# Designs tried in a protein design chat: VHH binders against Mitotic checkpoint protein BUB3.3 (BUB3.3). Part 6

Target 1, 314 residues: Mitotic checkpoint protein BUB3.3 (BUB3.3), of Arabidopsis thaliana (Mouse-ear cress) (f4i241)
Amino acid sequence: MSGDRLEFENPIEDAVSRLRFSPQSNNLLVASWDSYLRLYDVESSSLSLELNSQAALLDCCFENESTSFTSGSDGFIRRYDLNAGTVDTIGRHDDISTSIVYSYEKGEVISTGFDEKIKFWDTRQRESLVFSTDAGGAVGCVTVSGNNLVVCVDASMHIYDLRNLDEAFQSYASQVEVPIRCITSVPYSRGYAVGSVDGRVAVDFPNTSCSSEIKYSFRCHPKSRNGRLDGVCINAIEFSPCGSGTFVTGDNEGYVISWNAKSRRRLNELPRYSNSIASLAFDHTGELLAIASSHTYQDAKEKEEAPQVFIHRL

## First folded at step 1 (VHH)

Design n09 (framework vhh_7nfr_2)
Fold by ESMFold2-Fast, scan of step 1:
Structure n09 (fold): chain B 314 residues (1-314), chain A 120 residues (1-120)
Amino acid sequence: as target 1 above (314 residues)
Amino acid sequence: QVQLQESGGGLVQPGGSLRLSCAASGFTFSSYGMSWVRQAPGEGREWVSSIKGSGGSTYYADSVKGRFTIARDNVKNTLYLLMDSLKSDDTAVYYCATDRYSLEYGLDVWGQGTQVTVSS
């Protein structure tokens, strides 16, 4: 196992769903199925906040240093006041809400759910829901980059222009051709990197012609490891924010691997973690990588170790 | 190959109880988390409850917490939902699903569903 293990007053009792660093600090959000949203100060190595939300939390995001949001298994979208230590519901999906992101360009929270809706929330208004539209299917993962919102449905990317939501989404078939498990935007690029349920990574450019740009896919995590023929799933993919062209992947067998996107070469493989990798997050400098070693309900494992969060220094 | 078969629904009076069952086959049942999801007439799907593969952790929607109990029998490959103090707004078709995360990717296995009607 690499990195310093985070210690909590009360241990994490169920799967970690998402890790998110603040865009301005080393404050880390930990959202988990045990219904807690935790805020950890990585610099001081201390737990800042622990709030029970009464439902399993499936995703989280920051608006700023004092405000964050979660999506829940009960469909509720929750807003947290991180200074006051309070939580309020701002609205609800008609089914499990699986993803939540913040759009700095719109000043809005964007959530998706099993109700196949994309909902837009503005907490400055009395009634927070400002818009709802169809996702075109069950949403697996979501990312926002500038004025583009990308929603993954099976092996396809559905691209929305946040400046013109009265236009239908653009559908783009990914190079992986199997269900997309995770997505991230490529810094300083119009591209997106996706991880698949069978261990592949693809870099796709849905908003541009690829004639002058290199689209590619490669098997990042092999179909079998140590002679096993069980498939591996890429649960997490993240680009370093420092512009180095480095990204990391985490799989359901506990492996974290770093890659050079330009050369497509493996740079480093961390010693195996005891659980699947459920989530990865870079801090705003790209010098720290947070790693959730946690079971997911995608894993076909009969035994699961207790969830742990590690900070690896790059 | 993977198969889920729900049963146990029916007509019941408000305040009554029902036990739903889901028989699973074609996969290693104990390795997967299981969920109950319902769909009321004219409404979207609503997650009701989930249970971890080991049976050690259970989760409930606020609307059913304290009234419903999810359980599993890994020897019999069966998932249960015990419903107490039923209300008219519990009327829905109830579905069981494998691993709730696989639902996001269109890889989930849903059965035929079982109708629960709560009326006088």
Scores: ipSAE 0.000, ipTM 0.222, lowest interface PAE 13.5, mean pLDDT 81

Design n10 (framework vhh_7nfr_2)
Fold by ESMFold2-Fast, scan of step 1:
Structure n10 (fold): chain B 314 residues (1-314), chain A 123 residues (1-123)
Amino acid sequence: as target 1 above (314 residues)
Amino acid sequence: QVQLQESGGGLVQPGGSLRLSCAASGFTFSTYWMSWVRQAPGEGREWVSSISGSGDSTYYADSVKGRFTIARDNVKNTLYLLMDSLKSDDTAVYYCAKTYEYLSGHWDAFDIWGQGTQVTVSS
């Protein structure tokens, strides 16, 4: 496997759900099913914070260097004061909350849950819940880019204009035509890159009619190299923030591969990790890639190895 | 309120067959991935199979591939597991679970599955 393994005071005892770098620093959030939110300073190689949240954490995001949020298995949306080392709840879904993102354009936290709701939170207000709307089905993944919010339902992207939430979402069928597992926005583009449950990547352009940027898809990860009959799932997809047009994918067999989006050419494949790749995150410079090697419970054998987080230098 | 109710378990001899059913209510069944998860005595939970909301994508644990078939009826809001060539190692309580994707999480962290149905393979 590649990269420096992060050392934690207390080992991660259950699956890693999400890794998120700060948009301004080398501070890394690690959200896990063992109920801990961990903040790691990659620059100094030290654990800054370890906060028990009383519920499995399914997603996390930064607002700024001092404030982060999580979505939890108990439905609660939690806000963390990273300087004080405290956590408080700002609201709740009526079922498990599966995804959370921060909209810098709007200044709001956006969450989704098994209750098929999208909830908008403004912590500058005493009453944090600003708006709630229907997702149109079970949400698999979420991304925000500028004034556009995209939630993925099965093989479709439901697109919301954050400037006009009174309008119904626009439905866009992805080029992959199979369930979408992960999504990220393409830097400096109106496009979105999605990873599918069967190893495909698609770049979709739901807000453009430009023929030169028409959607495409390709099989990114080959059929299983390790004896799985149904192939591989793309668990994570992320674009390098440096504008190189490079993205990385991680699959449920432990492979991390980097790609050129324009040519669809493989650039590099890292030595296989011992567990599934649960999450990937670039730091703000694009020089570091954080990799979560963690079981996903898809195969009973995966639970035998402890979750680990690695920092790979690019 | 999400409700899941499993049925169809029982005692069978090795090589036998069983059909499990899960009746679902309280959510938009056709848009959710559904999964079967089992728990053998004294063991943790093990993912068995998942099916996409449309039914077009199915995934199986290596231990059951070629023997089990997952299916769904979105009109009746019912999930099925068709179990052929049963082995003693298939003995477990089988749970139906609502998921948003084919990957399964740690089930002890969630209270979103049904009461379970016992399958015992013995002679």
Scores: ipSAE 0.012, ipTM 0.457, lowest interface PAE 8.1, mean pLDDT 83

Design n11 (framework vhh_7nfr_2)
Fold by ESMFold2-Fast, scan of step 1:
Structure n11 (fold): chain B 314 residues (1-314), chain A 124 residues (1-124)
Amino acid sequence: as target 1 above (314 residues)
Amino acid sequence: QVQLQESGGGLVQPGGSLRLSCAASGFTFSSYAMSWVRQAPGEGREWVSSISRSGGSTYYADSVKGRFTIARDNVKNTLYLLMDSLKSDDTAVYYCARGSDLFEEYLKGGFDYWGQGTQVTVSS
């Protein structure tokens, strides 16, 4: 394994759900099933906050340097004051809330839940819930890019125009043709990169109209190296924000691999981590990669060690 | 119309073995985590074991770990519980229950569908 291991006052006692860097700084959020939201300043190598939220945390996002949100196993959407070290609830789903993102274009928090709802929250209002709509099925992953919200249902992307939520979503079948496990937007492009449950990556352009944009899919790993009967699942995919055309994938066997999107060629493979890779995040410069080595409650077969978070310098 | 139907229970001597089966219908079986839950006479329900959608991950209560094996056949839409080295304390009605793809936390929060149960009695 590579990179500097992060140290916390309370060791992470259950799966890491999500790592998120601030879009403007080296502040890193760590959301985990042990109910803690942690904020780490990677530049100063110091823990800024550990806050017990009383429920397993399944996703997190930043609004700004002082405000973040989580979705929880209890359905509650929580807002954190990162300077004061306080948390309050802004609303809830009727079942487990699985994903949360912040739309900087709209100024709204967007969450999905096991109730198959997409809920929109505006924290500038006294009553935060602005809108609720149906996702069209069980949501596997969510991303927001500009005015587009993409919700993945099985092998399909359901694309919502945030400027006009009165219109029904556009459905786009991904080139992977199997369930999508993770998604990220391609920087400076209208494209999305997705990772599948069978080890495939696709770059898709759902709104292409006679464009020169290149669509493709390929298998990241053809079979398990460590004897897993389920094979390889891509748990995390992230595109470098610096415009290098590089992306990274993390799998359920603990491998982190970097790729050139143009050539579809493997660039580097980090030494294997002790657990599945649960989450990956680039900092705003693309020079740091945060790696969560953690059990996931999907298809991990190997006995897992305690969850750990590493910072790898590129 | 979700249906879960257990079978394979019965009377067995201490140290014996049983194989329970749960036939699932009315949903895409391979899309759901599945569990076994038991209820002993006069007691509340106790979670026994869970298996992920693919069968790749299995989980056991400490009281049965090393003695019970959970398995599934996604082609036949059937869940199994293989019970070895049975003890009198294993006497209970055993229920098949459906979970989600966030199965560990979902199971702690509840199950959405249950079978009718099958009686296991471990007695001399």
Scores: ipSAE 0.000, ipTM 0.163, lowest interface PAE 17.1, mean pLDDT 81

Design n12 (framework vhh_7nfr_2)
Fold by ESMFold2-Fast, scan of step 1:
Structure n12 (fold): chain B 314 residues (1-314), chain A 121 residues (1-121)
Amino acid sequence: as target 1 above (314 residues)
Amino acid sequence: QVQLQESGGGLVQPGGSLRLSCAASGFTFSSYAMSWVRQAPGEGREWVSSISGSGYKTYYADSVKGRFTIARDNVKNTLYLLMDSLKSDDTAVYYCARHPWYKGSLYFDYWGQGTQVTVSS
């Protein structure tokens, strides 16, 4: 197993949904189905906070060092005061809420749910909900980059301009042509890297009118089963923030692989983890990679281990 | 032709027990994680419990942990929810749901018709 395993006072009792590093520190959020949001200080190797939210947590994000948010299985959007160790609800979806991101450009929290709505929350206002719009279908994953919000529906990217939410979304069909499971923005580019449910990666450029940027797709996590070649779902994809042009993928079979985006070559493959890779996160320096080895409920596994979080040094 | 058919709901007094069943057909049952999701009157859907395809891992919402047990029989293609110590707050329509591998950890591609559970008196 690669990396240092994080020690928690109480072990994680259910699937890890998301890992998020602070944009300015080595503070790591761990959101899990056991209803806890955990804040871990990677620099001191210590658990800072463990807050029970009374519902399975499906995604999380930072606003700043003292404020974070989660989306929950009960539809509630929760705000956490990380200094005070308190949690409050700011609103809810009409159904299970599956994704949450923070837009630094807007100063707003953005969430999606089974109600197929995208909701925008401004916690500086007395009533936090400021806008709601249709996602155009069941949402698989969400990312925000500058003034662009991308919501993935099946194999398509639905792109919203955060400067003009009165406009309908623009739909872009991904090169993978199969459902998208995870997405991340490409640094220094107008592109997005996506991971598919059958083990493919594509770099897509939905907001560019020029064909000068390099577009590609390839199958990176294939598996053979009973004489048939089955792809393995890519659950996580993340770009290094240090400008190296590298990204990492994590799959349902426990493999973490690093890639060079420009050359499309495999750079490193970590020793296989005992469980599926549920989430990956780079710290703000790009020197640390957090890895969640955890079930995701999507595939039959005979001998899954308890959820674990590792810090791998690059 | 994926089909999910729930049964076992009904009226029960607080503190009582019920066993819900979901008969699955039209797909390789053991290859999919399965869940129970409920919808109370006037509320949105709330995830209750999930079980991996093999039955090795089970997961529960905090509101039902210690009271409900999810189980499956892959030979009979049947999902179960054993509900103990029922509370008025458990009153809801209970849905059996299948997890498609392509929609993430909590997206469901097929739903049953639901079975009503009413806890009153």
Scores: ipSAE 0.006, ipTM 0.369, lowest interface PAE 9.2, mean pLDDT 83

Design n13 (framework vhh_7nfr_2)
Fold by ESMFold2-Fast, scan of step 1:
Structure n13 (fold): chain B 314 residues (1-314), chain A 123 residues (1-123)
Amino acid sequence: as target 1 above (314 residues)
Amino acid sequence: QVQLQESGGGLVQPGGSLRLSCAASGFTFSSYAMSWVRQAPGEGREWVSSISGSGGSTYYADSVKGRFTIARDNVKNTLYLLMDSLKSDDTAVYYCAKGTRYVTYSGGYFDYWGQGTQVTVSS
């Protein structure tokens, strides 16, 4: 293990789904299957709030310092007032809602669900649901970068232009050629980095106008070091928000490895965590890495230890 | 702790029907996608069908679409494969597979496999 373990008044009693730092502070959201959304102030090392949401939480995002959202196992999209300590539902998918992101360009929340829909929500309107469209299949993961929304279906990226949602998505087959488990946008680039269910990373440039940029893929995490028959799955991938070109990956065997995207060189491997890595998040400075050591229902290990969250100082 | 037990296989004439069952234990059944995978003599394993944890999403291989139906009973922790219009090419050992994810997708990786149940389609 590496880093300081976060202490919560009520221990996390089920899988951690997502860690998200605020884009402007060291406030960290922890969304978990035990139905709690937790807000932790990493700078003061204090728990700011714990809100029971009545359903397992699968993803979360910030709108700003006082407002966040979650997607839930019951299909509901929830909005949290982080100053008042309250939660409201703004709408619902017809099945489990698996992912949620905030688009600063549109000022809208974007969610996906098992109903194979992508739903767009504007909380400034009386009826929050603005638009709904088909994802083109079961969604594994989602990211938003500028005016582009990328929804991963199996090994493909479905790319939507947020400026013209009436146009059909562009389908791009990833170089990993196996299901994509996680995705992040490459800062200051038109590229996306994806992690696969078999331990590979691909950096892809789906827009043909970026043909001058070099795409690549490689086996990022080695084949299982611990006798796992189904192989190593990359559960989390995250780029440092500073211009260093560094990204980190976390796998289902508890390994966190950092990489230089340009040189494709391994920079560091942290001492193995006892549980799978469920989520990774850089703070706004890139100086802190939050690490969720937790089983996931996307990669459940039958005998994992209780979920823990660590802050590693870079 | 995880245990998958298939049943319902047997010998059937072409055009016949069979219902396969898989009894699951040792995990929270409704939290995982479940799949059926088959292996014919001399062939590799072929993915047949998948169903999401809630049962809201189902996927089928082109070779079985329109003939097979995957279903689950989350109260009984049981996965089903209803096979209609069986063909000689459907002859295989059928395996129940626990997914590593709650979301369905074709050709996914699996944590656990059952012992299998033999389906033979011949005259």
Scores: ipSAE 0.000, ipTM 0.225, lowest interface PAE 11.8, mean pLDDT 82

Design n14 (framework vhh_7nfr_2)
Fold by ESMFold2-Fast, scan of step 1:
Structure n14 (fold): chain B 314 residues (1-314), chain A 122 residues (1-122)
Amino acid sequence: as target 1 above (314 residues)
Amino acid sequence: QVQLQESGGGLVQPGGSLRLSCAASGFTFSDYYMSWVRQAPGEGREWVSSISSSGSTIYYADSVKGRFTIARDNVKNTLYLLMDSLKSDDTAVYYCARSKTYVYIETGFDYWGQGTQVTVSS
């Protein structure tokens, strides 16, 4: 396998849901189904914090170096004080909350859940919930880029303008034509890259009148190399923040592959990890890639080995 | 309150056909994705097919594409799986499952039926 394996005070006991680097440091959040939010200082190779949240954690995000949030299997949205080592609930969905992102433009936390709601939270207010709207269907994944919120429903991207939430969302059909599993914004562009449940990537530009020649889709990961009948799912897709036009994908068979978005060429494939790739995250410089090798509950035949997090230097 | 009841399984020869049904009750059927998941003896669960709440979006596992057809009747609260050109490898217990979105992870389904046995043998 590639990269240095992270050591934790208590081993991760259940699936890793999400890895997130701080936008300003090498502090890494690890959210997992074992109910712990962990903060790891990659620079000093030390665990900074472990907080038991009493519910499986499905997604996480940073507001700043001292404040983070999670969405949980119990529907609760939790806020963490990373310096004090405390956790508080700020509100909830009526069903499992699957995604959470922070909008620096609005100064608000945005979450989605199985209740098909998009909820907006401002923790500076006594009552944190400031707005709720319908997602237009069951949400698969979410990203925020500037004043745009993108919520994926099946094979479509629902685009909200954060400056005018009373306006109806714009619907854009992705070129993958199958359910979208993961999404990320393309740095220095108005584009979005999506990964599908069948191993495809599409790069789409929904708010531009540019020609179709810069819009593309391709089968990024081959159909199963290990005999699985339901094929390969892209669980994670992330762009390097340094503007190189490089992105990485991770699949449910343990493969991590890097690509050049402009040439559409494979650049590198890392040695196979022992379990599915659950999450990938670049640090703020693009020099480090965090990789979660973890059971994802996508296949009942999947090996349930202890989840592992690796740091690969690019 | 929520109940899912499968029927239509049985013994069939290779190349034969079967139609499975799942009768749903205790919830608003038209609000949910419905799926078929199978489990062969000694093996884990394998996702087979999913259909969206309206019926407009349909997904199939590669192993069954072109042979199986999923359908739903939102007036009768019933999910169907029409299985053509059956193979010995299709032998399994077939389960009806409910979800809010397309899922192929076991924990993504909030309710399961009891299953119906399909045996493909000469």
Scores: ipSAE 0.000, ipTM 0.195, lowest interface PAE 16.1, mean pLDDT 83

Design n15 (framework vhh_7nfr_2)
Fold by ESMFold2-Fast, scan of step 1:
Structure n15 (fold): chain B 314 residues (1-314), chain A 122 residues (1-122)
Amino acid sequence: as target 1 above (314 residues)
Amino acid sequence: QVQLQESGGGLVQPGGSLRLSCAASGFTFDDYAMSWVRQAPGEGREWVSSISWNSGSIYYADSVKGRFTIARDNVKNTLYLLMDSLKSDDTAVYYCAKEYDWLSEGYYFDYWGQGTQVTVSS
């Protein structure tokens, strides 16, 4: 294992769903199935907030330093006042809500759920739901970059223009050709990096004509230690925000590997974590990497260790 | 031109040891993960072991774990497989495999080696 282990008032008692750094500080959100949203100040090495939400939390995001959101197993979208230490519900999906992101360009929270809906919430209004549309299928993962919202359905990316939601989404078949497990936008680019259930990463440019120099895919993590050629699942993929072209991947066997997209070279592999990698997050500077070592329930025979969150300094 | 040259195979008795080598040329060796793959008589190819470009990640098939050791020398552009406690079931042609260019699509290794025969018998 690499990095400083975070200390919490109450140990995390169920799977970690998502780690999110603030876009302006070293404040880290930890959302977990044990119903807690935790806010950790990495700079001071102290727990700032630990708030029970009464439902398993499946994703989280920041609006700003004082406001965050979660999606839950009960379908509710919750808004947190991080200064007051309070939580309130702003609306719900008709089934489990699996993903939530904040669009700074739109000024809205965007969530998806098992009801195959994408819902848009404007928290400046008392009644927050402003728009709902179809995702086009079961949603695996979501990212927002500028005016584009990307929703992954199986091996396809469904791209929505946030400036014109009256238009139908554009469908783009990813190079991975198997279900997409995770997605992130490529900084300073119109591209997206996706991780697949079988260990492959692809960098796709759905709105451009691509050449072999910019559009690529590769086996990211080695095949299983059991001698199978089917690989491991990429659970997390994140680009460093500092423009170095560095990205990291985390798999369901506890490995975190860093890559340089510009040189197309593997940079480093961290010592294996005791559990699957459930989430990865860079801080706003790209100098810190938060790593969630947590059971993901992908392997029924996986030994359940208590979830742990580490901060690795780059 | 990418070229992989395997050597070190031969006839060995059960319980014996062998060291396989693979000399690589025609590409930047330290940019790629390398693997050993074997093919037993009448069988399909079986992955044996993989090593990342910097030796930070090493993986073994369950059938060879604890008996085989993979290693690489990036200065010499050479991949090694150290084989201990050999069994008759280890009889196969052993291939050195370069992992595909990470710019390329696909889930498989690029093979340019001719293979080296390992026979384990009394």
Scores: ipSAE 0.000, ipTM 0.183, lowest interface PAE 10.9, mean pLDDT 82

Design n16 (framework vhh_7nfr_2)
Fold by ESMFold2-Fast, scan of step 1:
Structure n16 (fold): chain B 314 residues (1-314), chain A 123 residues (1-123)
Amino acid sequence: as target 1 above (314 residues)
Amino acid sequence: QVQLQESGGGLVQPGGSLRLSCAASGFTFDDYAMSWVRQAPGEGREWVSSISESSGSTYYADSVKGRFTIARDNVKNTLYLLMDSLKSDDTAVYYCARDEYVEIYDSGAFDIWGQGTQVTVSS
């Protein structure tokens, strides 16, 4: 284990789903299955806010320093006023809502759910739902980069142009060829990095003609006494926002490994965490890494230790 | 024909030593990183060791570090695993494997496997 453990007045009582840093500060959102959204001020090492949402929270995102959103097991999309300490529902999916992201270019929050819908919400309007479309299948993970929304269905990336939602998505088959578990955009690039259920990582560049953007893939291996290659699920993948080419991966066996995409080298492996890695997040400077060590209910053999969140300084 | 052929396995007593060889044919051996992977009875595959195309970098699983040495001879197109201080836990079929992608990080994915050679450490 590396990093400073975050202390909460009320301990996290069920799995952590997502960690999200503010794009402008060291404020960290912690969304968990215990129904709480927590806001932690990492700079002052203090819990700023804790709000019970009455349903397990599966993903979260910031709009700005005072407004955030969650997707829930009950299908509801919730908006939080982080200064007032209030929560309100803005709409719902017809089934569990699994992912939520904010598009700064469009000024809308975007969610997906088990109903296989992608819903677009604008809270400036009287009725927040502005658009709904089909995801093309069961959604595993979502990312937004500029005017592109990428929704992962099995081993494929479904790419939507946010400027023209009248057009159907473009399908891109990933190099991993097995279900994609997590995705992140490559900073200052048109590329995406994906992690698979069998321990593979691929850096893919759909629709690129730039010769310096070369696709590659490799098997991420956790450090263990056995050095197993059977594959471990890559639960989290994140690029440093600083453009250094550094990214980190976290697996279901508690390993966090950092890599450099430009040199294609392993950089560092942190001492093993007690639970699966459920989520990873870089702060806006790229100097802090938040790590959620938490059961994910992926394996009945998974260690049942209490969820913990750590801040590692890079 | 692309092929990897292992040899050198056998029965050895605890504390003993073995040298495994893997002969490669049908491809440019010195363009690829190479690895040893083992499978113990009733268990899944376990990565043991990897070596870069030039021998400049070697990597080992914690369970074998300090006891095993991976080496290659690019002139002979042969990969080696020198196994010292063998333990009963080292009993497995040992596979030679070629890394699937030329531009990979330290471990890579494997596209070509040998048939395997049995190593049994028992008294």
Scores: ipSAE 0.012, ipTM 0.199, lowest interface PAE 8.7, mean pLDDT 83

